VH-VL binders against PDZ domain-containing protein 8 (Pdzd8). Designs and how they scored, part 7

Target 1, 198 residues: PDZ domain-containing protein 8 (Pdzd8), of Drosophila melanogaster (Fruit fly) (q9vyr9r83to280)
Amino acid sequence: HQESLRRASALVSLNFVMQFLFHEFKNSNRVRKWFYRKLSIELDELISKTTTGKLLDKLTIKELELGDQFPDVKSLSVHNVELDKDEQRIENLDLLLDINYVGNFTTSIDADMVLGKKGSITLRVKQLSGMARLQFTRKPYTHWSISFLGDPELILDIESKYQGRQMQSNITNLISNQIRKAVRRKHTLPNYKLRYKP

## First folded at step 1 (VH-VL)

Design m10 (framework fv_mogamulizumab)
Fold by ESMFold2-Fast, scan of step 1:
Structure m10 (fold): chain C 198 residues (1-198), chain A 124 residues (1-124), chain B 112 residues (1-112)
Amino acid sequence: as target 1 above (198 residues)
Amino acid sequence: EVQLVESGGDLVQPGRSLRLSCAASGFTFSDYYMSWVRQAPGKGLEWVATISSSGSYTYYPDSVKGRFTISRDNAKNSLYLQMNSLRVEDTALYYCARDSGYEYDFLTGYFDYWGQGTLVTVSS
Amino acid sequence: DVLMTQSPLSLPVTPGEPASISCRSSQSLVYSDENTYLEWYLQKPGQSPQLLIYKVSNRDSGVPDRFSGSGSGTDFTLKISRVEAEDVGVYYCMQGTYYPLTFGQGTKVEIK
């Protein structure tokens, strides 16, 4: 029971620190532009890879709100640790995190469509929950990556408009599917050593 | 024709409060980030505050953080700057400026249109 | 904060001659998107500032072609090929890459 209480205390401390860092850095230009870049890549995939995207000429990000909360870590475990042959440095580190995000990440996007038509999309992430794998590896380069194990629970609030009127669910379904694909993908976190090796 | 008209500047004593307004016309106000930039008499330009299109995000330099609050009313096409705990060094002409950003970069701060400014004088 | 330093601070020019203004930043203004967010503004006597050049070298609408911007990283230059009487005023560079947004101290262009 002591171990259980100790683990609960450690998670409270971790979540407190992460919330503090989130509020400290969520409005930094570096952090916000990182999210902007990630969102821009996903929007490019939507335009390039979907049938509905063929009707889109240009997408412009008008707002990006990182929300009010960082993901809560419900459990954290060390799944794997590998040391180098001299047992001096970590070669691979594999962490499993049970996360629950209810922070209301929100973005507003303006869409220029064929024939001069205009649309807008507001996306809010209501909830993102699941088991995430946070992995450190030195091969081929030293880097961190994050991915979900299986399909996370993702609850989105999507409002789409066409010429100022609410759009039908087929557009929201396409956007939802693209976001689910993005969430399932393994994401590499940039670091100094990776930027050094072009 | 894009127009920005500031008002609310006055002579005020140190420690008091003042609220500036900027009336926008000639463009879709709700699509743009908006900023306040000040200029002390005979001095250079100093950025004071920026607010996002929706009003959800605000940015300030340390010199005014905690004392000034930027806000907007998109239904009225109006931008505001609430200035509290005014200091003599806040004396300046305050400009309302439209922050157009670059294409796909909502975090840039270039100012394509400026108002005429409203003078705030803080003295005892 | 990013410090923006302009030189010269005062620039007397004979009409029809070229003029050059330097702007240096305390750190690189190149963002990770490979864009450089440096702008030039002109404030004519008794008037509000006006945008002249954005993103280092792009002239704003209506700005005469005698104005040109160049530079990279931390060193930027605004050139006027043939100064006219209407070009007198104070020129400011600004960086838009980092919050807080910061301006240079200004360069006053005057007729000799």
Scores: ipSAE 0.000, ipTM 0.451, lowest interface PAE 15.7, mean pLDDT 80

Design m11 (framework fv_mogamulizumab)
Fold by ESMFold2-Fast, scan of step 1:
Structure m11 (fold): chain C 198 residues (1-198), chain A 119 residues (1-119), chain B 112 residues (1-112)
Amino acid sequence: as target 1 above (198 residues)
Amino acid sequence: EVQLVESGGDLVQPGRSLRLSCAASGFTFDDYAMSWVRQAPGKGLEWVATISWDSGSIYYPDSVKGRFTISRDNAKNSLYLQMNSLRVEDTALYYCAKDIWSGDYFDYWGQGTLVTVSS
Amino acid sequence: DVLMTQSPLSLPVTPGEPASISCRSSQSLLYSDEKTYLEWYLQKPGQSPQLLIYEVSNRFSGVPDRFSGSGSGTDFTLKISRVEAEDVGVYYCMQSIQLPYTFGQGTKVEIK
């Protein structure tokens, strides 16, 4: 129990520090630009690689709000750790995190469609929770990757407009499905398209 | 050093199938997207297929979509191209190409394997 | 699809003289990460293509500094400051900003 209490106390301290850092840096130009570029990459992929994207000429991010809270880490365990030949430094680290996010990340996107039509989409992430795997490796270059194990719980609030009018529900459902697919993918940090600018 | 060695090219009749292979060495194969690019005799370069590191994302141009299937076996460091319903216009030297990290540009190319589709 | 157009298609050069190849895209190649995804490849006679330049102006490993790339948006140029015999071959520009990936028609550089 003493060890359990120490771990519970450490986790509370970790979450407090992470929330503090989030609030200090969420309005940082560097942090906001990173999220802007990450989202822009996902939107460009949607346009270029999907059948639905063929109806879209351009997607522009108009608003980006990082929300009110950083993800809460409910448990943290070390799944694997590998040291170098001299046992002096970490070569690979594999962590499992039970996360719960209720931070209201929000973005507003303007869509330029074929034939000069206009659309807009506002997306809010109300909740994202599940078991995440966080991996560190030095080979072939130093990077981190994050992915969810199984299906995370994802609650979204989506508003879509076409020429100022509410879009059909099937369009909102397509957007929801693309976001769920993006959340389920493995993501590397730094991202390959951002390369040396995280 | 990075090496890509293609095999499987042959003379085949229209409507038949052929499977190409590419053996990779000198890099961590399962960290990179891989592609096939072809070149018809005396013509320019044409991209044929791309597959992500985990096989989760696969892309084709309309000219081969529905006929060609790209796949990989990370345990064997091998890339494959299954070509079905071959046409005379598929005649080309087929190159295996290594992408940087994910589907981007091609930093290393193999020697190519010749596919001739003729009646 | 993004159309890539090269000019000239045939470029005879005198050894030691400069050479310039143009590439134009039907759409901007500037991506949301503020990088421009335009590459140049060289295919020497009887050999596989090799990467020369990536992201408009970055020389790939081992590429001599007599090769330089420039441009932005839709108009790009590859320059060779002093053409040598080993530079003979077909040069291709490529866009990697979106699928399908597309190449220019190729520019054949020959010694006069």
Scores: ipSAE 0.000, ipTM 0.443, lowest interface PAE 13.8, mean pLDDT 81

Design m12 (framework fv_mogamulizumab)
Fold by ESMFold2-Fast, scan of step 1:
Structure m12 (fold): chain C 198 residues (1-198), chain A 121 residues (1-121), chain B 112 residues (1-112)
Amino acid sequence: as target 1 above (198 residues)
Amino acid sequence: EVQLVESGGDLVQPGRSLRLSCAASGFTFDDYAMSWVRQAPGKGLEWVATISWDSGSIYYPDSVKGRFTISRDNAKNSLYLQMNSLRVEDTALYYCAKGLYDFTSGYFDYWGQGTLVTVSS
Amino acid sequence: DVLMTQSPLSLPVTPGEPASISCRSSQSLLYSDEKTYLEWYLQKPGQSPQLLIYEVSNRFSGVPDRFSGSGSGTDFTLKISRVEAEDVGVYYCMQSIQLPYTFGQGTKVEIK
């Protein structure tokens, strides 16, 4: 019982600190460019790896807004911990987080298509909730990865245009399905290589 | 679309300095890591330097560390390589190469034509 | 440093026949994001290098289907299913996971 109260208090504190840091840094040039870069990499991979991508010449991020809230952590558990041979440091750490995101992350993308056709899409993430796995690994370099377990709840607002006209039919469902696939995949968070500053 | 144009290569004596430039166009320069790669006449490729989008991360191999300095001017869409204490072994065609958004995942998707540096007495 | 070793050094091929180039790394190139940072580059005579394959098996944009990459860990292969005259040049493998970035010594593909 005492332990449950302590854990609840810790989660409230964690969420407060995370929200504070998010609001403090969401408009920093470094944080915004990091998200811009990550999204650009995902879009480039979409073009190169999918049949739909064969119809696309170029995708350009026009706007990116990180939204109003950081994900809320409803529960946090340690799934696995591995220490080094001397038991002095953590080599691997698996965390399970029950998250609820209602932050309105928004991005607008311009699509240059084959034969000079133009499209655009505005995506807003209204809600994303589910069990996420965070993994910390030192070998060969220190990094984190994130993935969802099972099928997260995802609520999106999607607006798409083709040649300046709004497309409101099956196109939004196709885009929604691609985003759901992307959300269910494993993503690597900061990839740290050696840094040298003269 | 993407274009990289190197300049500054010259014939120089050992111990001298030379500055190479690379003018970039056709992409958002300040979002990508940039690199220099060299090739001695008739030899293979050798990586020389990499710089992140914000100049916050810079890397060199031991062969040029302390002698070469990579830098960039994002306002001018330009990459530079300052080469000091040049050696005969530095004789090579120097290529400007575009990396990824995140240099830690890098590959060189576009290359310039190269600029020739000859270090000879 | 990660040593990259290519074989053969020289590969004469008859047009229309397949060609295969091997690349071995002194250490595993598998990162814990489960990606393998191994690229293949082609340098045609008198031209700049160009990216052919990234992350072991992904063809860069505009690269013909006859080029394919495979491998894992420390052993990698580039295959050309039907060599054409335009494919002559020196092929380099490169690892981009560990600093310093290192290239193989190159394999020269020639027409017989």
Scores: ipSAE 0.000, ipTM 0.461, lowest interface PAE 15.3, mean pLDDT 80

Design m13 (framework fv_mogamulizumab)
Fold by ESMFold2-Fast, scan of step 1:
Structure m13 (fold): chain C 198 residues (1-198), chain A 122 residues (1-122), chain B 112 residues (1-112)
Amino acid sequence: as target 1 above (198 residues)
Amino acid sequence: EVQLVESGGDLVQPGRSLRLSCAASGFTFDDYAMSWVRQAPGKGLEWVATISWDSGSIYYPDSVKGRFTISRDNAKNSLYLQMNSLRVEDTALYYCAKDTYYELFSDAFDIWGQGTLVTVSS
Amino acid sequence: DVLMTQSPLSLPVTPGEPASISCRSSQSLLYSDEKTYLEWYLQKPGQSPQLLIYEVSNRFSGVPDRFSGSGSGTDFTLKISRVEAEDVGVYYCMQSIQLPYTFGQGTKVEIK
């Protein structure tokens, strides 16, 4: 059908444009600083709100690399769209995306712990794939959210050290499982412009 | 050191205009949203205006909407508040404040200036 | 608009004793990201306001651990475990979940 041919061509074009924009801006100071700040906020929350955080004095990001590719969109469909009374604005939008990411996002974090002890973790995302739901809604506030339908496939490369020594694989696997649980949660993308109704 | 310094406050008659300025230093000004917050003598805090890092989003409460205009010049690390049709109830100490959006999980104000006094009286 | 109401409005405290301030919002401050957008500020006499606590319970950098925040939905509390002379001033709660941003009317903490 003409429709299926058009959709296949559109996906190729979308992926090309997204890869182009990613490579154009991934080394931009603004983009890199945004990711650095985002990660810093998550680490500050870990220290303030978790039991593990009571053993942590300071977390420092020593490496942040955005990787070499943007996620590949294998399929994109509009699950739902709702317009306002005059059909002038989108009130709700649900998109389903089949995502395959193989971009090697990497971060290294140093941990200053109580009693002067030191730890470090290097995390690399080798693959993240699954069906994602991307939602836009204006009520009660304008925002975007992203969540996976079911459990995404996540392949991580983790290197953890305590007092300069490599940790046993059992401990590395425990850390990996905690990260997998975090990835399964719904994530809201609060953007100052998009958080509030116009 | 991170600081915000306000200027431009004065004694003016009702119906006149006044322009406030805020000079920022010690941080990357164009990465953060900025706000004006006022405090009438002996009263509490009242939010007046917010502008995003790129000037693409600007917000006001109804009390000043149509009379006040917030703007910024990122090349000069400066924030401005143009106040028109001033009323006696606009009398307040006006603070310049930095938004924490990218540093914290809330739209809090982490850095405040010393304030500049605006008195609207006949 | 979200109305923020503080109680008490005046709180004289003996040095070394605990203090507790209540803040109520006219609607829930819980956002769809499961975060609650409630902040606390302190304005010491003759000084500009300073951020004490963000997202209900997180202390801002440099804030002593004798300050703690708690609460959910529409009911929030700021506690000072032992009040010191340097803690005198007016305390304000603020909601940043929606525009316009609104503050409580303030609670004046003073030494008896």
Scores: ipSAE 0.000, ipTM 0.464, lowest interface PAE 13.7, mean pLDDT 81

Design m14 (framework fv_mogamulizumab)
Fold by ESMFold2-Fast, scan of step 1:
Structure m14 (fold): chain C 198 residues (1-198), chain A 120 residues (1-120), chain B 112 residues (1-112)
Amino acid sequence: as target 1 above (198 residues)
Amino acid sequence: EVQLVESGGDLVQPGRSLRLSCAASGFTFDDYAMSWVRQAPGKGLEWVATISWDSGSIYYPDSVKGRFTISRDNAKNSLYLQMNSLRVEDTALYYCAKGYRSYDLYFDYWGQGTLVTVSS
Amino acid sequence: DVLMTQSPLSLPVTPGEPASISCRSSQSLLYSDEKTYLEWYLQKPGQSPQLLIYEVSNRFSGVPDRFSGSGSGTDFTLKISRVEAEDVGVYYCMQSIQLPYTFGQGTKVEIK
């Protein structure tokens, strides 16, 4: 009971600190650049790997808003820790996080299609909840990665247009399914083309 | 069709300033990162500056940092390079180059270039 | 800075024969997203550079099938399976993984 109380207090403190850092840095050039770069890479992947991509010449990020809140961490546990052979540094760190995100991350994407046709998509993440694995590793390069265990709960608002006209719900649902597949994949953090150090 | 047209290149003395312009057409200018790349006569390519679609991120190599300023006017579909404290080694053909996406990606289209000659 | 080194610097080729250009980087161009940020550009005589290949092996729109890129880590190759007169010019490799963006010194391809 005492230990449970201590753990609950630590988690409240962690969430407070993370929200503070999010509000301090969400408008920084480094953070904005990382999200633009990461999203651009995901869109490029979508063009190359889907049948729908055959109709797409180019996807361009028009707007990107990080939203109102950082994910809330409901539980945090250390799954694995590996140290260097001389025990000087961490080689691998696995964390399991039960996350609940209700922050309204929003992005608007313009699509240039074959034969000069144009489309646009506005995506808003209303909620993303699930058990995530956050992993630090130095091999083959030093990075963090995040992936979901199982199928996360994802609630999206999607508005899509083709030649300036609103698309039907069947097409919006297809887009939603592609986004759900992307969310289920393992993602590398930070995903900068540029290397930054503190 | 994508078209980039540079202008403003001239013969100038060392220590002087010059402003280059690039007029863009055939694509939605405010959706893409833009860059300047130069080429000294008979030499290879050297990256000079990059600006994101919203002007929120701007980058320079050490050779021009503090002397050159890249800027854009999305309402006019125009890119600019303000070059101050020019040196003889800044002599080059200056190309306007379009990024592949809205942020810092490689160059898919290039203009014809504008020649800047710095000599006494 | 990432140093990009090309070889050969001059490559005379007989029309219809294959050509191969090498590019080496001073450090790995493999990024955390498991993509390698290496591009190839061609500058034809009196013309502006044009993009040929991006991310090591992807041909840019309109680039003929005779052009192919390969490589990993620090060693990359551009191949032209059958050189045509229109392929003459200077070829440049570029890394776009980190600032400052850097180009190789160029390889001049000429017809014998």
Scores: ipSAE 0.000, ipTM 0.495, lowest interface PAE 14.8, mean pLDDT 82

Design m15 (framework fv_mogamulizumab)
Fold by ESMFold2-Fast, scan of step 1:
Structure m15 (fold): chain C 198 residues (1-198), chain A 120 residues (1-120), chain B 112 residues (1-112)
Amino acid sequence: as target 1 above (198 residues)
Amino acid sequence: EVQLVESGGDLVQPGRSLRLSCAASGFTFSDYAMSWVRQAPGKGLEWVATISGSGDSTYYPDSVKGRFTISRDNAKNSLYLQMNSLRVEDTALYYCARHYSYGRDYFDYWGQGTLVTVSS
Amino acid sequence: DVLMTQSPLSLPVTPGEPASISCRSSQSLLHSSGYNYLEWYLQKPGQSPQLLIYLGSNRASGVPDRFSGSGSGTDFTLKISRVEAEDVGVYYCMQALQTPYTFGQGTKVEIK
């Protein structure tokens, strides 16, 4: 019926607006700082909490580029909505999104290792696609989280160096496989709003 | 407007300790790494220390490692440099610098400097 | 540690004429990302240093277009197309590829 056709048109409009906002803000200092902070926290935890971290003195972000495109949303559905006691405000929102990302997000990280050894890795996300759940929750704290309902399709370009020399393809493939496994293990990526009351 | 104001420089004898401070204003202090860079009278620039925005990571050259400690208090928008076991060769004007580390890695704003003289 | 070597150390220039400063590093500053982590700073007499160029060739905010940086790997050049009186001072190159961060010895630009 006409309703399904209208919803398809609305989705095209949503994707257009999201691409516009992405291109408008991707080079803003605020957006770059946010990604830098999130990645820095993850790297600091890797050093402090893992056995591999004992071989690392520090990890430094040398490049962070948000890429060329925002994720394309192929379908969007509201899975669950909970309202406050006055039925005026959303307390919980659960969205299902079929996403396709082909935007070339790139980050480059340098590793200072024990005994003065040095390494580097440049990671580029060529494609990320799958069914994602985006959840908004106010209690106990206001936050957003994202998780994949099944294994996403993930295509990566990885360049790695050790002591300034390019590492072999078999080692790069091993690193790629470890990243894929980490993404599968990490079901939820919580994100908190920058301000409690924006 | 970004401002960095150093203080704490003094004349001290070799082997003594001194603490430098830098008061930052005009930006979100915790979003930036911060550094100390020194300049001996009539000489060039020498990097002394860097601290990450969170304060969790610190970096030093071998010339000061084990003697100097960089720290910060994000609630007070303040950066510090604790200098122990001072040597005559530590005599210099010490600059506080904001470190833009979001894939660029440069010093975009500098304070006026505070003079440290180590002599008998 | 990466050694940074500048030449010349002293550069007298006639106002309106071009100036060129060389900076050489003991190892490549070209990172796997394709960027050269080389910066130029200017210290005017009695003032604090100020950033001129980052990532080899990018002008910092507020820096006049008469300043340009070029080079890759181990050889870098800072050019001033038409030197003005306010450009006098000591110019430093710095590598930010790895710690410890290291500066060149400086090039003093002064008016003839």
Scores: ipSAE 0.000, ipTM 0.528, lowest interface PAE 12.2, mean pLDDT 82

Design m16 (framework fv_mogamulizumab)
Fold by ESMFold2-Fast, scan of step 1:
Structure m16 (fold): chain C 198 residues (1-198), chain A 121 residues (1-121), chain B 112 residues (1-112)
Amino acid sequence: as target 1 above (198 residues)
Amino acid sequence: EVQLVESGGDLVQPGRSLRLSCAASGFTFSDYYMSWVRQAPGKGLEWVATISSSGSYTYYPDSVKGRFTISRDNAKNSLYLQMNSLRVEDTALYYCARYGSSWYKEYFDYWGQGTLVTVSS
Amino acid sequence: DVLMTQSPLSLPVTPGEPASISCRSSQSLVYSDENTYLEWYLQKPGQSPQLLIYKVSNRDSGVPDRFSGSGSGTDFTLKISRVEAEDVGVYYCMQGTYYPLTFGQGTKVEIK
């Protein structure tokens, strides 16, 4: 009872701070370019590793908007902590976060296809909710990673066009399925290689 | 084919406000980031503001931040610059420029003819 | 802010001779996507600026091949292999890697 009130207060404070930081940094050139880079990597993987990529010559990100809100954290718990033998340094840290994202992240992508055909896709993330695992580990290198436990709830608005006309919902559903697969993967959080050219 | 036509430049006293407009044609306006760039008489180019294709994100240098507001109306293919608390050093020819359609194509590929703003007592 | 420094600021040239303009940035313009957002613009007398070169070395459509850009990191060069009368104007380098976007002071190319 009393503990639940205390935990609710702590989550309100955490979410307030995260929203503040998001609004301060979402228009940063550094943050914006980082998201362009990440999306570019995902698109390159789509072209090179899927059957659908055989029909694509080039994908161009023409708009990227980070949206209106940072994910809300409904709960945060420490799942596991491993210290070195001297109990001085964290070797591994597992955090579980129950997140709810309703931020309208939006991107528009132009597709140059075989035989000079043109396509375009506008994607908006309306909702992404689920239990995420945030992991810190020093092996093989010091890094953070994030992944979802089970399948998150993902609600997308997708508008796709081929030669200037809207595509059928069946084709839009195929695009949606590829995005859902990408969300299910484990992702490494930003590191020096993505922020700086060494 | 691509045309950008600025308007709204005038002679105005320090501390007053002025609104500039830019009418775009010949391309899909809603696909492009748009910017304002100014040039004081006999001086070099200075970037003033950029707005994203949707209008959700805006960027300014410190010299105009808090005084100038860039906005757009994609239904009318129009770009605007609201200039408040004008200073003598804001005197310049103001260019409307198309900035980019993608994260790797961010450069000024088309410029309008400019509209002259003179701030003087 | 990233400071863009051009040299020379005034460049009188004889028609048919080559011209070279230097541009230096106060910090590296290479971004995490491995692109360098360095552009060159030309402003002819009485005209609006026009794009010549983007991403260091790429010519914009319709720009003659006598114009070439090169460089890396913080040091960039624009070369005109054979200057023609129509090339008279002020040349500006610009960096698009960081906000605020910044231009060089400009180099005035004149016929001797």
Scores: ipSAE 0.000, ipTM 0.459, lowest interface PAE 16.2, mean pLDDT 81

Design p01 (framework fv_miptenalimab)
Fold by ESMFold2-Fast, scan of step 1:
Structure p01 (fold): chain C 198 residues (1-198), chain A 120 residues (1-120), chain B 107 residues (1-107)
Amino acid sequence: as target 1 above (198 residues)
Amino acid sequence: QVTLVESGGGVVQPGRSLRLSCAFSGFSLSTSGVGVGWIRQAPGKGLEWVAHIYWDDDKRYNPALKSRFTISRDNSKNTLYLQMNSLRAEDTAVYFCARIDYLFGEFDYWGQGTTVTVSS
Amino acid sequence: DIQMTQSPSFLSASVGDRVSITCKASQGISSYVAWYQQKPGKAPKLLIYAASTLQSGVPDRFSGSGSGTDFTLTISSLQPEDFATYYCQQLNSYPYTFGQGTKLEIK
């Protein structure tokens, strides 16, 4: 009916605007540096905080391409909203989004390993689909975070090399499974953070 | 820091025996996928692979040298050995110790070498 | 045994030049090739393994290419410190064999 049609029209408009903004800014220096910085932080955390990291001396991002599409929002609902005492300012906002991403985000990572060995991984995200929660909070500092409800559908193309030779599919499948588990465990990815007490 | 240091070279008469040692640090031959080996170079000539040994005690020899040379290790001392018997003039060379990768077989870290001269 | 033949045996070039050294295997060895640099009186140093992978600490001017029977080591812009003898090695089968070496002299 009319309300459903109105909501569908609004989603079409939202998706068109998001695709427009994506294509306008995907090659901008600021946007590319932001993704590079976020990925570098995750890789540094992998090296310093995991057992697998003990086998790695250094990880270097060699390539980063944002792909050709922004995620499509199939549905959007407000799960929770909390206003301040004056009912004028949003203190907490909780949105549920049904997203479908088919954009070919690609990154290539070179790995310097223990014993002087070298590896490389090229990861392409073919599809990422699922129900996501987008949260905004002001306390203890203003930030946005995104997480998935349950396991998202994640389709990856992975090419890996060890000592310059293409790895067998069984090793590629192990890497794929580790990435899937990391996504499930880290359901929340902060988009913006500002600390009041640095 | 990976370091390999050869010793035991010298001047020896034909038909005699000599034992070379290689002390290594910065890695352990108990580590899965690691090997160490010997490569030699005669004066003014190119490189010749002699032998190597892997963490699981798998030993490989140059067929031309297998009857006269024996490779061994002592993991408690982080030391590799090459026992050379029935030495000939053509065994005169600098003998290098190097770490070897089990997957591809390249030599990624080398010692400075020890000189063996077989003369009458 | 697999024979590795390098070409040329001697090469003279100027600083800044692009030079290539080739290595030919007597039978197919896929990508099981390593390249070493040896300076006078010193031990060899690994430059490239698995035909095209650069060893840690080796300058980006060095690169390797090829597969099967024909392999190339390229130095994109010669520097004075590149004066050395270069060796290729096949890692495909025992016994491991090296090329005869290429002596690079910088004018």
Scores: ipSAE 0.000, ipTM 0.421, lowest interface PAE 18.8, mean pLDDT 80

